# VH-VL binders against DnaJ homolog subfamily C member 27-A (dnajc27-a), part 12

Target 1, 260 residues: DnaJ homolog subfamily C member 27-A (dnajc27-a), of Xenopus laevis (African clawed frog) (q7zyf1)
Amino acid sequence: ALRIKVISMGNAEVGKSCIIKRYCEKRFVPKYQATIGIDYGVTKVHIKDREIKVNIFDMAGHPFFYEVRNEFYKDTQGVILVYDVGHKETFESLDGWLAEMKQELGPQGNIDNIVFAVCANKIDSTKHRSVDESEGRLWSESKGFLYFETSAQSGEGINEMFQAFYSAIVDLCDNGGKRPVSAINIGFTKEQADSIRRIRNCKDSWDMLGVKPGATRDEVNKAYRKLAVLLHPDKCMAPGSEDAFKAVVNARTALLKNIK
Key: E = the ipSAE of ESMFold2; O = the ipSAE of OpenDDE; V2 = 0.75 times the mean of E and O plus 0.25 times the DockQ between their complexes.

## First folded at step 4 (VH-VL)

Design w3 (framework fv_faricimab_arm2; at its last look DockQ between E and O 0.90; V2 from the best seeds 0.00; counts 0 for: pae E 3.9 > 2)
Fold by ESMFold2-Fast, scan of step 4:
Structure w3 (fold): chain C 260 residues (1-260), chain A 121 residues (1-121), chain B 108 residues (1-108)
Amino acid sequence: as target 1 above (260 residues)
Amino acid sequence: QVQLVQSGAEVKKPGASVKVSCKASGYSFTSYWMHWVRQAPGQGLEWMGWIYPGDSDTNYAQKFQGRVTMTRDTSISTAYMELSRLRSDDTAVYYCARHIAVAGTWYFDLWGQGTMVTVSS
Amino acid sequence: SYVLTQPPSVSVAPGQTARITCGGNNIGRKSVHWYQQKPGQAPVLVVYYDSDRPSGIPERFSGSNSGNTATLTISRVEAGDEADYYCQVWDSSSDHYVFGGGTKLTVL
């Protein structure tokens, strides 16, 4: 029978275990390992016309368990990568989680052969939200990862995430261990994604256009044209591109108002 | 066992270039990021950039963009940092350091002994 | 650009407790790491992830991080603890690795 290995990654207290338990209730045969910090279970799922046996390793996110987690990165087909939408620091930690996995797997790019489902968790706490959907989606899709808004508390998004996640893993196995589709190939480039992220974090209009304070009218317009072409809605389908485009248009207007 | 060993002190004139080496041993050289950090006499630590030896990807601090080049030679587990168009204020001890990612954060867990580069005319 | 502020110096008597602060806007939302540097030597990691210690670092070294201030605490200070101490964070918005200005700990 087809067997797949899935692990969970993300900071402590982002709700990884709650997501897994929410979906696996009555579908899960618990098996506990002596290894501290890893909760192991087996579940059976039916994807398309196949019955799949899933080995799930729910890994504790504390630094204390670093060496234990390293034993479980190998031979993984899928990762559930979780952050808390109400705590931006957990989102910012995602690149570090990918780096920890990459350190153990080495430079062969094994991470490119793994399906990632990014879970923007705790969406039920909208009033405390510090990471916009467009921000989380852009980060995820720029890496070729699946993106889901979830609430382990309400169950929202959980079943949809697992269905898409397991379906993608089956497709991966059928394609000889490589992901068949990348979001970057169907809607935007890395340069476009990097520009949107940079613009989102800018403090002023000079910074937004990438020019030094005191730049001439010609320099401002040259920088604007470059970004406007790159981020134009007709040429860029990246999440957040419309807001980034509007930001550069507004930055140009503000700067030219003073230059005359 | 696990260590980073850097090349010896250098004295250069303004406008010259310097290339500092950092030889890694005791761990998988291509699996960890290597950073360069400098320290001017009596001053604090200043980050310059990193290289991932596994694929030669690099990221440089904006201040050094256009003057710094980071490379590596995997056959001898050695990383290099070349700084061009040297100025007197580039006089500093240059460190290589291994950067380790743990639980979503990064820190420097292993440092070279440092290389003193003096730029004077 | 993100800035970390440390006092330039702290003095403490042997056997007492030294506290070295690291100030930064909402630094409690970042992971803070601390390095010890003795004259003529490379920095040595003494505390990482706000409060964890690497193997070989005495239990006397501890850390905390909340609000706008992170603190390195050294209890039962020994003459050998005399050094410069640097705090460090990763600023995701600039993708920069930021060090504090350093604090010289004097034991006497």
Scores: ipSAE 0.742, ipTM 0.873, lowest interface PAE 0.7, mean pLDDT 86
Fold by OpenDDE, look of step 5:
Parts: C-alpha cells; structure tokens; sequence
Structure w3 (fold): chain C 260 residues (1-260), chain A 121 residues (1-121), chain B 108 residues (1-108)
C-alpha cells in the first residue's frame, strides 16, 4: 500500500482541524479547540483502485508552536493550505506559510514536488467575505496549486478537495515524486496575473491605469489600450480578468470625463 | 556562533558601483532569506530587497529596481549587494539581515554590523 | 505604498514607562515587529509578532497591536534603553517590507 504524508498549514482559527475532522469523522465540531502543537492522524483511502495509507499531521497555526511544527515539514508529499475567506489577513499570510515550509525543508527540499490544495474555507460566512474566489484562485493557480472553496461547517467542497488532493499525490508518487509537467500548465501569464492583482489593489483610477495624476487624454488612452490588450476576455484566461478589464474600462471613462 | 559579517567601508565617486558582502556563519545559509536594509546618516531604515540563497530568487524595492543586484556564493555562505550608478544620496550604512519566516510572517532576527558607503565627488 | 507612522521622539524619566506608537491602516491585522538601534550599532529585534520577545530581551519590553496602532512598551526605563526604535511590517500587496520612521527614546 502506498503511504503518503500530508500536513496542514495556515493561520490559527482558519479551520484546518475542522476540515480534517469533517473529512475523517464526517462531522463538524462546533467548538473550536485550538490545536496544541501537532495533531496526528492515520487514515486509509481508496484512490484510483489503490489503497492509500495517509499520515496527516495537523499543525497548529500559532507562532508559539513553530518549534514543534518545524520538524514535520520533512518528507511531506501533500499540503492542505487553508485560509478564511472572511479574513483577508489569513489569505495574505499564505506566502509566509510557504516561506516557512521552504525555510524548514532546507536546500535539499523541493517545494515543487509537493501537492498543494488551497482551501478557501468558511464560505458559509458569505456575508462577510473579504477574499473573492477569483483572487484566491488566481493566487493558487499561479503557483500550480489546487484550489477549493470549502466549508468545514456544512461540508461543502471537503470531499471534492480531498479526492482531488489525494489523486494528485498518487500521480506525483507514480511520477517518481516529481510534479507532472502537465500540472504546471498555467493558462495565463505572470504579467496578466500581476496586472489583475495590481488593479484589484489600486487606490484610484490613475493608479489603476498606471498613469500619473493629471495625465493627458492621450496618455490615458495609451495606458488603457495596453491593459485592454493584456486583459481582454478573449485573450486572458486568468481568474478575475473580466472584472479587471471592466474596472479598467470604467477607470478610463471616469478619467476622460474629467480631462478637458 | 550565528552571525553575519559584512565587508569594510567603501568610498565611491558618483556614477560608480559598490559591492558589499555579507558572510553568514553558524546556520544554514541557503535556508533563510537574506535582506538588505540601508540607513542614511541621521535617517531611518530603508528596505532594499531580499535574496533567497537556496535558489537565488530576488525581490527588490521599486526604488532600487534597475540599480541593485543581489547575489550569493553558497560555497562560502556569502551574500552580495551591488548598487550601481551611485549618487550622493546613496551615502548610507548598508545592512544585511537574516529573515525568519514563522506562521505566515517574517522578522529580522540577525543583522550584520553594517557597511558604510560614502559617495562623494 | 503602506506607511507606518511613528513619533519622532519620546522622552521619559528613569524608572518610568515609555510607550512608542506605530500607526498604520489596519495595522492590527498585520504582524508588527520592533527593533532597537543604539548609536553606531545595528538594529536588534526586541519584539516580534506584536508581543513576543526574543531570548535575551528583558521582560520590560512588551508590545501590543490593535486597530490602527501598534505600541512598544518599555517599563522601568533605564539609561541603557536610550535608542532609536523602529516598527516594521510586511506589505502583502507590494511584497515590500516597511519600516516606520523611527522614534528616538530619550531617557532624562
């Protein structure tokens, strides 16, 4: 039987343990108890007509437990990376979590040979969503990670996530521990992704188009044309591209109305 | 002992380039991000960029894009920061600093002693 | 760009409590780190993750972070605490590390 090691990563209270328990125990635990250090579990799953033994290390997300969790990154084949869609800071911290892993794996470790399933968790709290699906997806896909919307509370997306997650790990193992090249096929460019991110985080219409305040009509139009080509729905398959394109169109319109 | 030791003070003319070295000891050099931070006389700390010695990945502050190059020699656990087209306002103490990633964030836990770079005509 | 604002100077008498503030938009959602820099020396980490203290740093040093203000608190201030103090955060939008302007703590 194939044995695989999986860990969970993410800030405290994002629902890592809840996701794992939901899947393993098929129940939701309403009273969140913070994980103290590491919670270890073993489970058997059947993927592609194969029995897989899974060792799951559910790591605490609090900085206090760094000295405990840092020993468990080694030989990891899969990571469940979790953030709370209602708390943007948990999403913003994901790069830091990746950095911790990279740091602890050391020079012999290769993060590219690990399957990541990003869980945008707590989607049941939609009234207060602070991270859009497109943003999460863009971030995840740009890195070659799997992306899932999940609710540990309702169970939504949990089984689908784990099925895809384990399937991908099996494929990794069958490929000698290397991520299949096909998994890296991103349907959008870094430039497109960067532009979308920039547009999402812009402060005003000038910033959105990348022109200085007080720019001429010609400058605005030139900047618009460049972005329009880059983000056109027919050409850009990146998550959030359509919204970004619309935003750029609106920005142009707004600026031109004020420029005599 | 875990430490960062930087190269000595430099005096350069405007338009020249300076390359500062930072030798790491006492830890896995390739595992941690190395940052560079400068401080003009009587001024605050200014972040310049980082390099990950394990794969030479870099990120530079926008202000220094096109003028700064960060490199490393893993065989001697040394990071380098080269700043080109020097100006008088580049006069500063330059620091290398080790960055630790913990629980989704970073802080600088180890600093070099600093290298004074003076740009004067 | 994300901006951190510190008072340029704080003065306290020996034995008193010094409070150095660091202002930033929703800084309470970020992790704030603090550095001490004495004249002619490199910065030294004194508080990380808002309130954690590195080994070797006295218990007199503490930190808090909420809303739009992070605070470094130094209790029972000593003459040796006279230094510049910098707050620092990471800006995810730009992937930049941002320092405050620094606060000079004077012990009277």
Amino acid sequence: as target 1 above (260 residues)
Amino acid sequence: QVQLVQSGAEVKKPGASVKVSCKASGYSFTSYWMHWVRQAPGQGLEWMGWIYPGDSDTNYAQKFQGRVTMTRDTSISTAYMELSRLRSDDTAVYYCARHIAVAGTWYFDLWGQGTMVTVSS
Amino acid sequence: SYVLTQPPSVSVAPGQTARITCGGNNIGRKSVHWYQQKPGQAPVLVVYYDSDRPSGIPERFSGSNSGNTATLTISRVEAGDEADYYCQVWDSSSDHYVFGGGTKLTVL
Scores: ipSAE 0.650, ipTM 0.851, lowest interface PAE 0.6, mean pLDDT 92
Fold by ESMFold2, look of step 5:
Structure w3 (fold): chain C 260 residues (1-260), chain A 121 residues (1-121), chain B 108 residues (1-108)
Amino acid sequence: as target 1 above (260 residues)
Amino acid sequence: QVQLVQSGAEVKKPGASVKVSCKASGYSFTSYWMHWVRQAPGQGLEWMGWIYPGDSDTNYAQKFQGRVTMTRDTSISTAYMELSRLRSDDTAVYYCARHIAVAGTWYFDLWGQGTMVTVSS
Amino acid sequence: SYVLTQPPSVSVAPGQTARITCGGNNIGRKSVHWYQQKPGQAPVLVVYYDSDRPSGIPERFSGSNSGNTATLTISRVEAGDEADYYCQVWDSSSDHYVFGGGTKLTVL
């Protein structure tokens, strides 16, 4: 019936293959190309009473395999994009992975017509987490990507991810390979997302409000009001907005305590 | 041959604008990001921003936001950087550079020869 | 606001090994790239992804990156290696590309 192509992307050792193997169990028939760093398989799934034949390319993430990977980006309907929540550098690399794909697809490619499922993978559930859920979800949803918390060790979230992933691919295929207008509206702006990221990474209360040390009470309140309007729950549906709003309120209170 | 060739040196007065060109050859111009980097005399390299020639998306360093505009003409495979309201401290060599994205990181693998812009009376 | 710190200069005798450092907070978690620039010329990539060399760069050039320090190593230094060397990273927090201040290598 419907035939789709799916690839995996992400740094080496973030658990891409483990996620794929846990979902497929015994149904993943490896037709591997061992000398080139690609594990290829075909599987069948049923989504919404519809049979889907899936060609899966599990691509090795090491730079050594770039010359092979770059030939597999064309005609892709879905991407499984993986990072390890315990290693922030694998999350910080996600923009570079998107850049590799955009570079290889060229101007004729349209990433908006590809379904991305971002997997925040918990390779070792006993390891301290360095990328919290709201940070990963904000990055993903601000780009129009699906976001899932997964564990290759426990299997948590993997079935839910693939169900939503394939359902989104089917919907996109049924819409002529283009995203519906309703799927484009994510409920927040780039400015809102950027502000939340900045607030998360700020040094102190002065930096959080975007004022210089020694700012007057009036300057603090002006800066506060701009951020409060931007992040207000009625205007901002971004992941992490509630925590950012609370942080801004606390920063204002802390600064005003020491100003007349 | 894969190369980036920039426009010639310019002398400008304070308050003016300058537009530097960067012509790409030997590769798919619209597929790769183009960066601009400047270097004041005797000083280090300073990143200014990038453009993606395929769709004209841009990202400018905060220092230059509001003064820099990066554009391109895909019919002649040429990128442009325009810097307005010039000051004497904008005197520098301006480079275009292509990045290549590999495995979650990227680097500048191709540089233009540089364009000297001098801002003085 | 991510900062890369390089020594302003390094001097080495011909035939010896030069080590140029690039300091940054948790730089070992970033990919570091190195550029050579001779007077009046554009920079040239000599090491990328911490330790890889582009084609055409002598094997005397190597790199490492761990903890808070990345290092460019030039073995069997020649007079022609005299140049300025810059390290570079991308900083995800500011969405900015950052260069170190540069190191002038002098071959005495």
Scores: ipSAE 0.294, ipTM 0.664, lowest interface PAE 3.9, mean pLDDT 85
ESMFold2 (binder alone), look of step 5: mean pLDDT 93; pTM 0.941

Design w4 (framework fv_zilovertamab; at its last look DockQ between E and O 0.08; V2 from the best seeds 0.00; counts 0 for: pae E 10.2 > 2, placed apart)
Fold by OpenDDE, look of step 5:
Structure w4 (fold): chain C 260 residues (1-260), chain A 121 residues (1-121), chain B 107 residues (1-107)
Amino acid sequence: as target 1 above (260 residues)
Amino acid sequence: QVQLQESGPGLVKPSQTLSLTCTVSGYSFTSYWIHWVRQAPGQGLEWMGSIYPGDSDTSYNQKFKDRLTISKDTSKNQVVLTMTNMDPVDTATYYCARHIAVAGTWYFDLWGHGTLVTVSS
Amino acid sequence: DIVMTQTPLSLPVTPGEPASISCRASQSVRSYLAWYQQKPGQAPRLLIYGASTRATGIPPRFSGSGYGTDFTLTINNIESEDAAYYFCQQYYSYPLTFGEGTKVEIK
C-alpha cells in the first residue's frame, strides 16, 4: 500500500484541525481548541482503486510551536494550506508559511515536488468576507496549487478538496515524486496576474492606471490601452481579470472627466 | 556557532565600487534569506536588498537598484554586495542579517557585527 | 514606501520605572512589526516580532502591542542595561523600513 505524508499549514484559528477532523471523523467540532504542537493521525483512503495510507500531521499555527513543527516538514508529499476568508491577514501570511516550509526543507528539499491544496476556509461566515474567491484562486493557481472553498462547519467543499488532493498526491508518487508538468499549466501570464493584484490593491485611479497624478489625457489613454489589452476578457483567463478590467475602465473614465 | 560576518574594505574612494562579503557559518547557507542593511553614523537603519541563496532570488530597495547588486557564492557560503559610484553620503556601517520565516511572518533573528565603510578622497 | 515614525526620539528613564516607545506606520502593516535593541558599537538585537511576540532569550519586562498603524514597545522595570537605541521595523511590504530610533537613557 502507498504511504503518504500530509501536513497542515496556516495561522492559528483558521480551522486546519477542524477541516481534518471534519473529513476524518465526519463531524464538526464546535468549540475550537488550539492545537498544541503537532496532532498526528493515520487514515486509509481509496483513490483510483488503490488503498492509500495517509499520515497526517496537523501542525499548530502559533509561532510558539515553531521548534516543534519545524521537524515535520521533511518528506512531506502533500500540504493542506488554510486561511480564513474573513481575515485578510491569514491570507497575507500564506507566503510566509511557504517560506517557512522552504526554509525547513533544506537544500535537498523541493517545494515543487509537493502537492498543495489551498483551503479558503470559513465560507459559512456571511458577516464579513475580506478575501474574495478570485484573489485566493489567483494566488493559488499562479503557484500551481489546488484551490478550494471550504467550510469545516458545514462540510462544504471538504470531501471534494481531499479527493482531489489525494488524487494529485497519488499522481505525484506515480510520477516518481515529481509534479506532473500538466499540473503546471497556468492559463494566464505572470504579468496578467501581477497587474490584477496591483489593480486590486490600488487606492486611486492614477495608481490603478500606473500614471502619475496630473497626467495628461494622452498619457491616461495610453496607460489604459496597455492595460486593456493585457486584461481584456477575451484574452485574459486569470481569476479576477473581469473585475480588474472594469476597474481600469472606470478609472479612465473618472480621470478623463477631470482632465481638461 | 551560528554567525554572520561582514568583510571588505574599510575605506573607499568616491566614484569607486564597494564590494562587501557576508560569510555564513553554523547553519544551512541556502535555507535563509540574507539581507543587507546599512546605518550611517548616528542615523537609523536603511534596508538595501536581499538574496535567497537557495535560488538566487533577489530584492532591492529602489533607491539602490541602479548601482547595487547582491550575489552569492554557495561554495564559500558567502553573499556579496556590490555597489558602484560610492559617495561620501554612503559612509555607513553595513550589516548583513538573516531573515527567518516563522508562522507566516519574517524577522531578522541574526545579524553580523557590521563593517564600517568610509567613503573619502 | 511605508514610513515608520517613532516617538519620542529621546527617552530618559529612571531605573525601576516603565518606558514606552511608540511607533506609527504611514499605512497599515497589520502585525508585521518587529522591535530591535541596539547598543553602541553593536548590531541590532531582535526583541519583538509579530508586534507582540517576544523573541527567544528576551526578558519578560519587554513587551510589544499594537496592530495596523500604532504600536508600542513597553519596558517594565527598566534596568541600567536597557540603555540603548530601540527601532521598530515593518516587514509588511518591500522596501523594509525602520523607525528613526529612540534613545533610552538611564537617569
Scores: ipSAE 0.639, ipTM 0.842, lowest interface PAE 0.7, mean pLDDT 92
Fold by ESMFold2-Fast, scan of step 4:
Structure w4 (fold): chain C 260 residues (1-260), chain A 121 residues (1-121), chain B 107 residues (1-107)
Amino acid sequence: as target 1 above (260 residues)
Amino acid sequence: QVQLQESGPGLVKPSQTLSLTCTVSGYSFTSYWIHWVRQAPGQGLEWMGSIYPGDSDTSYNQKFKDRLTISKDTSKNQVVLTMTNMDPVDTATYYCARHIAVAGTWYFDLWGHGTLVTVSS
Amino acid sequence: DIVMTQTPLSLPVTPGEPASISCRASQSVRSYLAWYQQKPGQAPRLLIYGASTRATGIPPRFSGSGYGTDFTLTINNIESEDAAYYFCQQYYSYPLTFGEGTKVEIK
C-alpha cells in the first residue's frame, strides 16, 4: 500500500491534536516520542479505490520543542497547518511556521512538493472572530494551499478537510512527487494578494497608500493610481479585493482633503 | 562551530564605497536569512537590510536611498554588503546576524562579532 | 516606520534588587517583540522573543511581559554581570526597528 507521512504545524493551543483525534481511526502510539512533544499515530484510509497507510506526527507547537520538531520535517508528503480564527496572532505566525520547515529542509527540500491543508480552526467559538474567512483563504490560495474552516469541538469541516487533503496527496504521488505547476494562476497574482494583505493590516490612510506622513498631493495620487489599477474589481478576483479597493479610495479622499 | 564573521576595511574616506563581507560557517548557508545591522558609537541598533542566500531575495531599509546593496557568494559562504557614497555619519560598528524562525516567530539568534568602520578624511 | 521608545534610558541598580525596563511601540506589534543584551565591545545577545519567551541559556531571572504597544523586561535579583545595554526590537513589520537602549549600571 501507498505510504505517506503527514505532520501537523501551528502554534500551541490552536487545536491541532483535537483535529487529529477526531478523525484518526487508531489512537496514537505513546512510545518515548510522546515525552519529546511528538505524538505518533497510524491510520489507514481509502482514497479513489486505493488503500493508503498514513503515518501522522502531531508536533507540539511550543518553542521549547524546536530542536525536536526539526528531526521530523524530512520526507513529509503532507502538512496540516492550523490556526485559531479567534486569535489573529496564530494566523500571522503561519509564514514563520513555513520558514521553520524550510530552514530544516533547506533549498533541496522544496515546500512546493508538499501538500498543505490550512485549517482555520475553532469556527464554533462564541468569541469574536479576528480572522475573516476571506483573509485566511487569500493567504492559503496565494501559496497554492488547501483552505478549510474547521471546528475540532463540533467536528465541522474535519472530514471534508481530511478527504480533500489525502486526495491531493495521492494526486501529488501520481504526479511524480510534485504539485502541479501553475495552480496559482486563478483569479489573481502574488502582487495583488500581497497588496490586499498589506492594506488590511494598515492603521491609517498614509500607510494604506504606502506613502510617508506628509507626502505631497502628487505622491499620494501616484500611489493611489498604482493600487487602484492593481486592485480594481475588473482586474482582481482575490478574496478581500473589494474591501481593499474601497479602503484605498477612501484613504486617498481623506488625505487629499488636508493637502493643498 | 556555528559562527558569523564580518570583515572589511576599518577606514573609508567620504564619498567612497564600502564593501563588507560576512562569512558563515557551521550551518547550511542557503537555509537562513542574513541581516545587516549597524550601531553608531554610543547609539542604538539600526536595521539595514537582509538577504535569503538560497534565492538572493533581498529587503532594504529605505533610509539608504538606493546606495545599499546586499549580495551573496555561495561558493565562499559569504554575504556582501556594498554601500556607496559613504559619509562620516555612517561611522558605526556593522554586524551581520542570522534571523531564524521558531514556532511561528522570528528573532536574531546568532550575531557576528561586528566590524568598526570609521568614515573620515 | 514603527518607533520603539524605551524608558528609562539609564537605570542604576544595586545587586539583588529587581530592575524593570519599559518599551513602547508607536502602533501594535502584538507579541512580535524581542529583547537583547549588549555588553561593551560585544555583539547583542538575544534574551527574550515573542514578548515573553526566554531564549535558550538565558537565566530565569530574566522575564518579559506585555502585548500590543506596552512591554516590560524584568530582571529579578540583578547580578553584577547584568551591567549592560538592553534593547527592545519589533519584528512585526519592516523596517525592523529597535528602541534607543537602556543602560543598566550596577552601583
Scores: ipSAE 0.566, ipTM 0.764, lowest interface PAE 1.6, mean pLDDT 85
Fold by ESMFold2, look of step 5:
Structure w4 (fold): chain C 260 residues (1-260), chain A 121 residues (1-121), chain B 107 residues (1-107)
Amino acid sequence: as target 1 above (260 residues)
Amino acid sequence: QVQLQESGPGLVKPSQTLSLTCTVSGYSFTSYWIHWVRQAPGQGLEWMGSIYPGDSDTSYNQKFKDRLTISKDTSKNQVVLTMTNMDPVDTATYYCARHIAVAGTWYFDLWGHGTLVTVSS
Amino acid sequence: DIVMTQTPLSLPVTPGEPASISCRASQSVRSYLAWYQQKPGQAPRLLIYGASTRATGIPPRFSGSGYGTDFTLTINNIESEDAAYYFCQQYYSYPLTFGEGTKVEIK
């Protein structure tokens, strides 16, 4: 049997343990996280006519447990990275989680050869969503990560996530521990993704186009054309690109009415 | 827009108390540590201290521990630096900067524009 | 306190050529090392964290390497825009400390 190591990452109370517990059923021992900062389980799964033994480590996200969890990053084949769609701060923390892992792995580690499954979790299906699917998907896919909408409350999406996650890990193992080259091509560039993120977070038409207040009509149109080409539907398949393009069009219109 | 903005007096007399404010916008105030870093004219950067706005946990550079206080006002999304017994040697540009509240990520991904504070009579 | 020592303090460069800046820590900081760029009159800008990971929006001509006590920032294909001060910073332990800075100047 192929043996693999999987860890969970994410802030406390985002539903990591619930996702793992629902998948592992009785094979997960959720007893030690409050005391030692880690719970673990072992399960056997059948993926692509393979039986694999999976060691799952559900790591406590509280900073108090940093010294414990940093011992579990090495030799990891897969990461389940979880945030709560109802709490934007848990999404904002994801880059910090990646940084912690990258730093701890050091020169001998290559995060590109680890399978990540990002779970946009709905802890409460009735709660107002503060992180749009397109925002979470853009973040995930721009990094080459799998993205899933899950509900720890209902169990929706959890089995699909684990199925795809383990399938990707098996593919990685069958490719000598390296990701297939085709899995790196995501249909958009880093520049496109960065532009969409910036545009999403702008509240000012001047800033959205990257021009200073008092810019001339020609400067506004030049800035607009650059962004319009970058985000054109024929060249940009990134999550959220259509909304970003609409926002850029609206910003140009608003500025040109006020400059004359 | 995600932004940090420093504000406060540009001139402080020797022996007086400096109060600087860092105003946060565009992101969750309680997700990040806020740090104060200063730079004397023509000199390098010096870390002064930090606060985690979520629980008011603070850390101070030993150099400043007796005269530096960092506090917060969550209702205004502000962090306040208070430093007593100012001396001309404290003349510097003061920056606020942030890092995500996850252990091992104490690098600054966002900085304010800085505010120059001159200590002179 | 962990002392960060940068060399050189001044680095004249020719556009199109590579340049490198060294940073040495007085004790191991593992991979907890960041690099910043600071242009005159501006705040520092994060370039590299984790010794080798480029921050969002940083061009691939910037790269970092090293582990433990010896670190290098490499700028390939120097552009005129790269003229600035560059600082390393350790974040292994408090107090957080910075190198003295390296002024990169166009020849």
Scores: ipSAE 0.006, ipTM 0.529, lowest interface PAE 10.2, mean pLDDT 83
ESMFold2 (binder alone), look of step 5: mean pLDDT 91; pTM 0.927

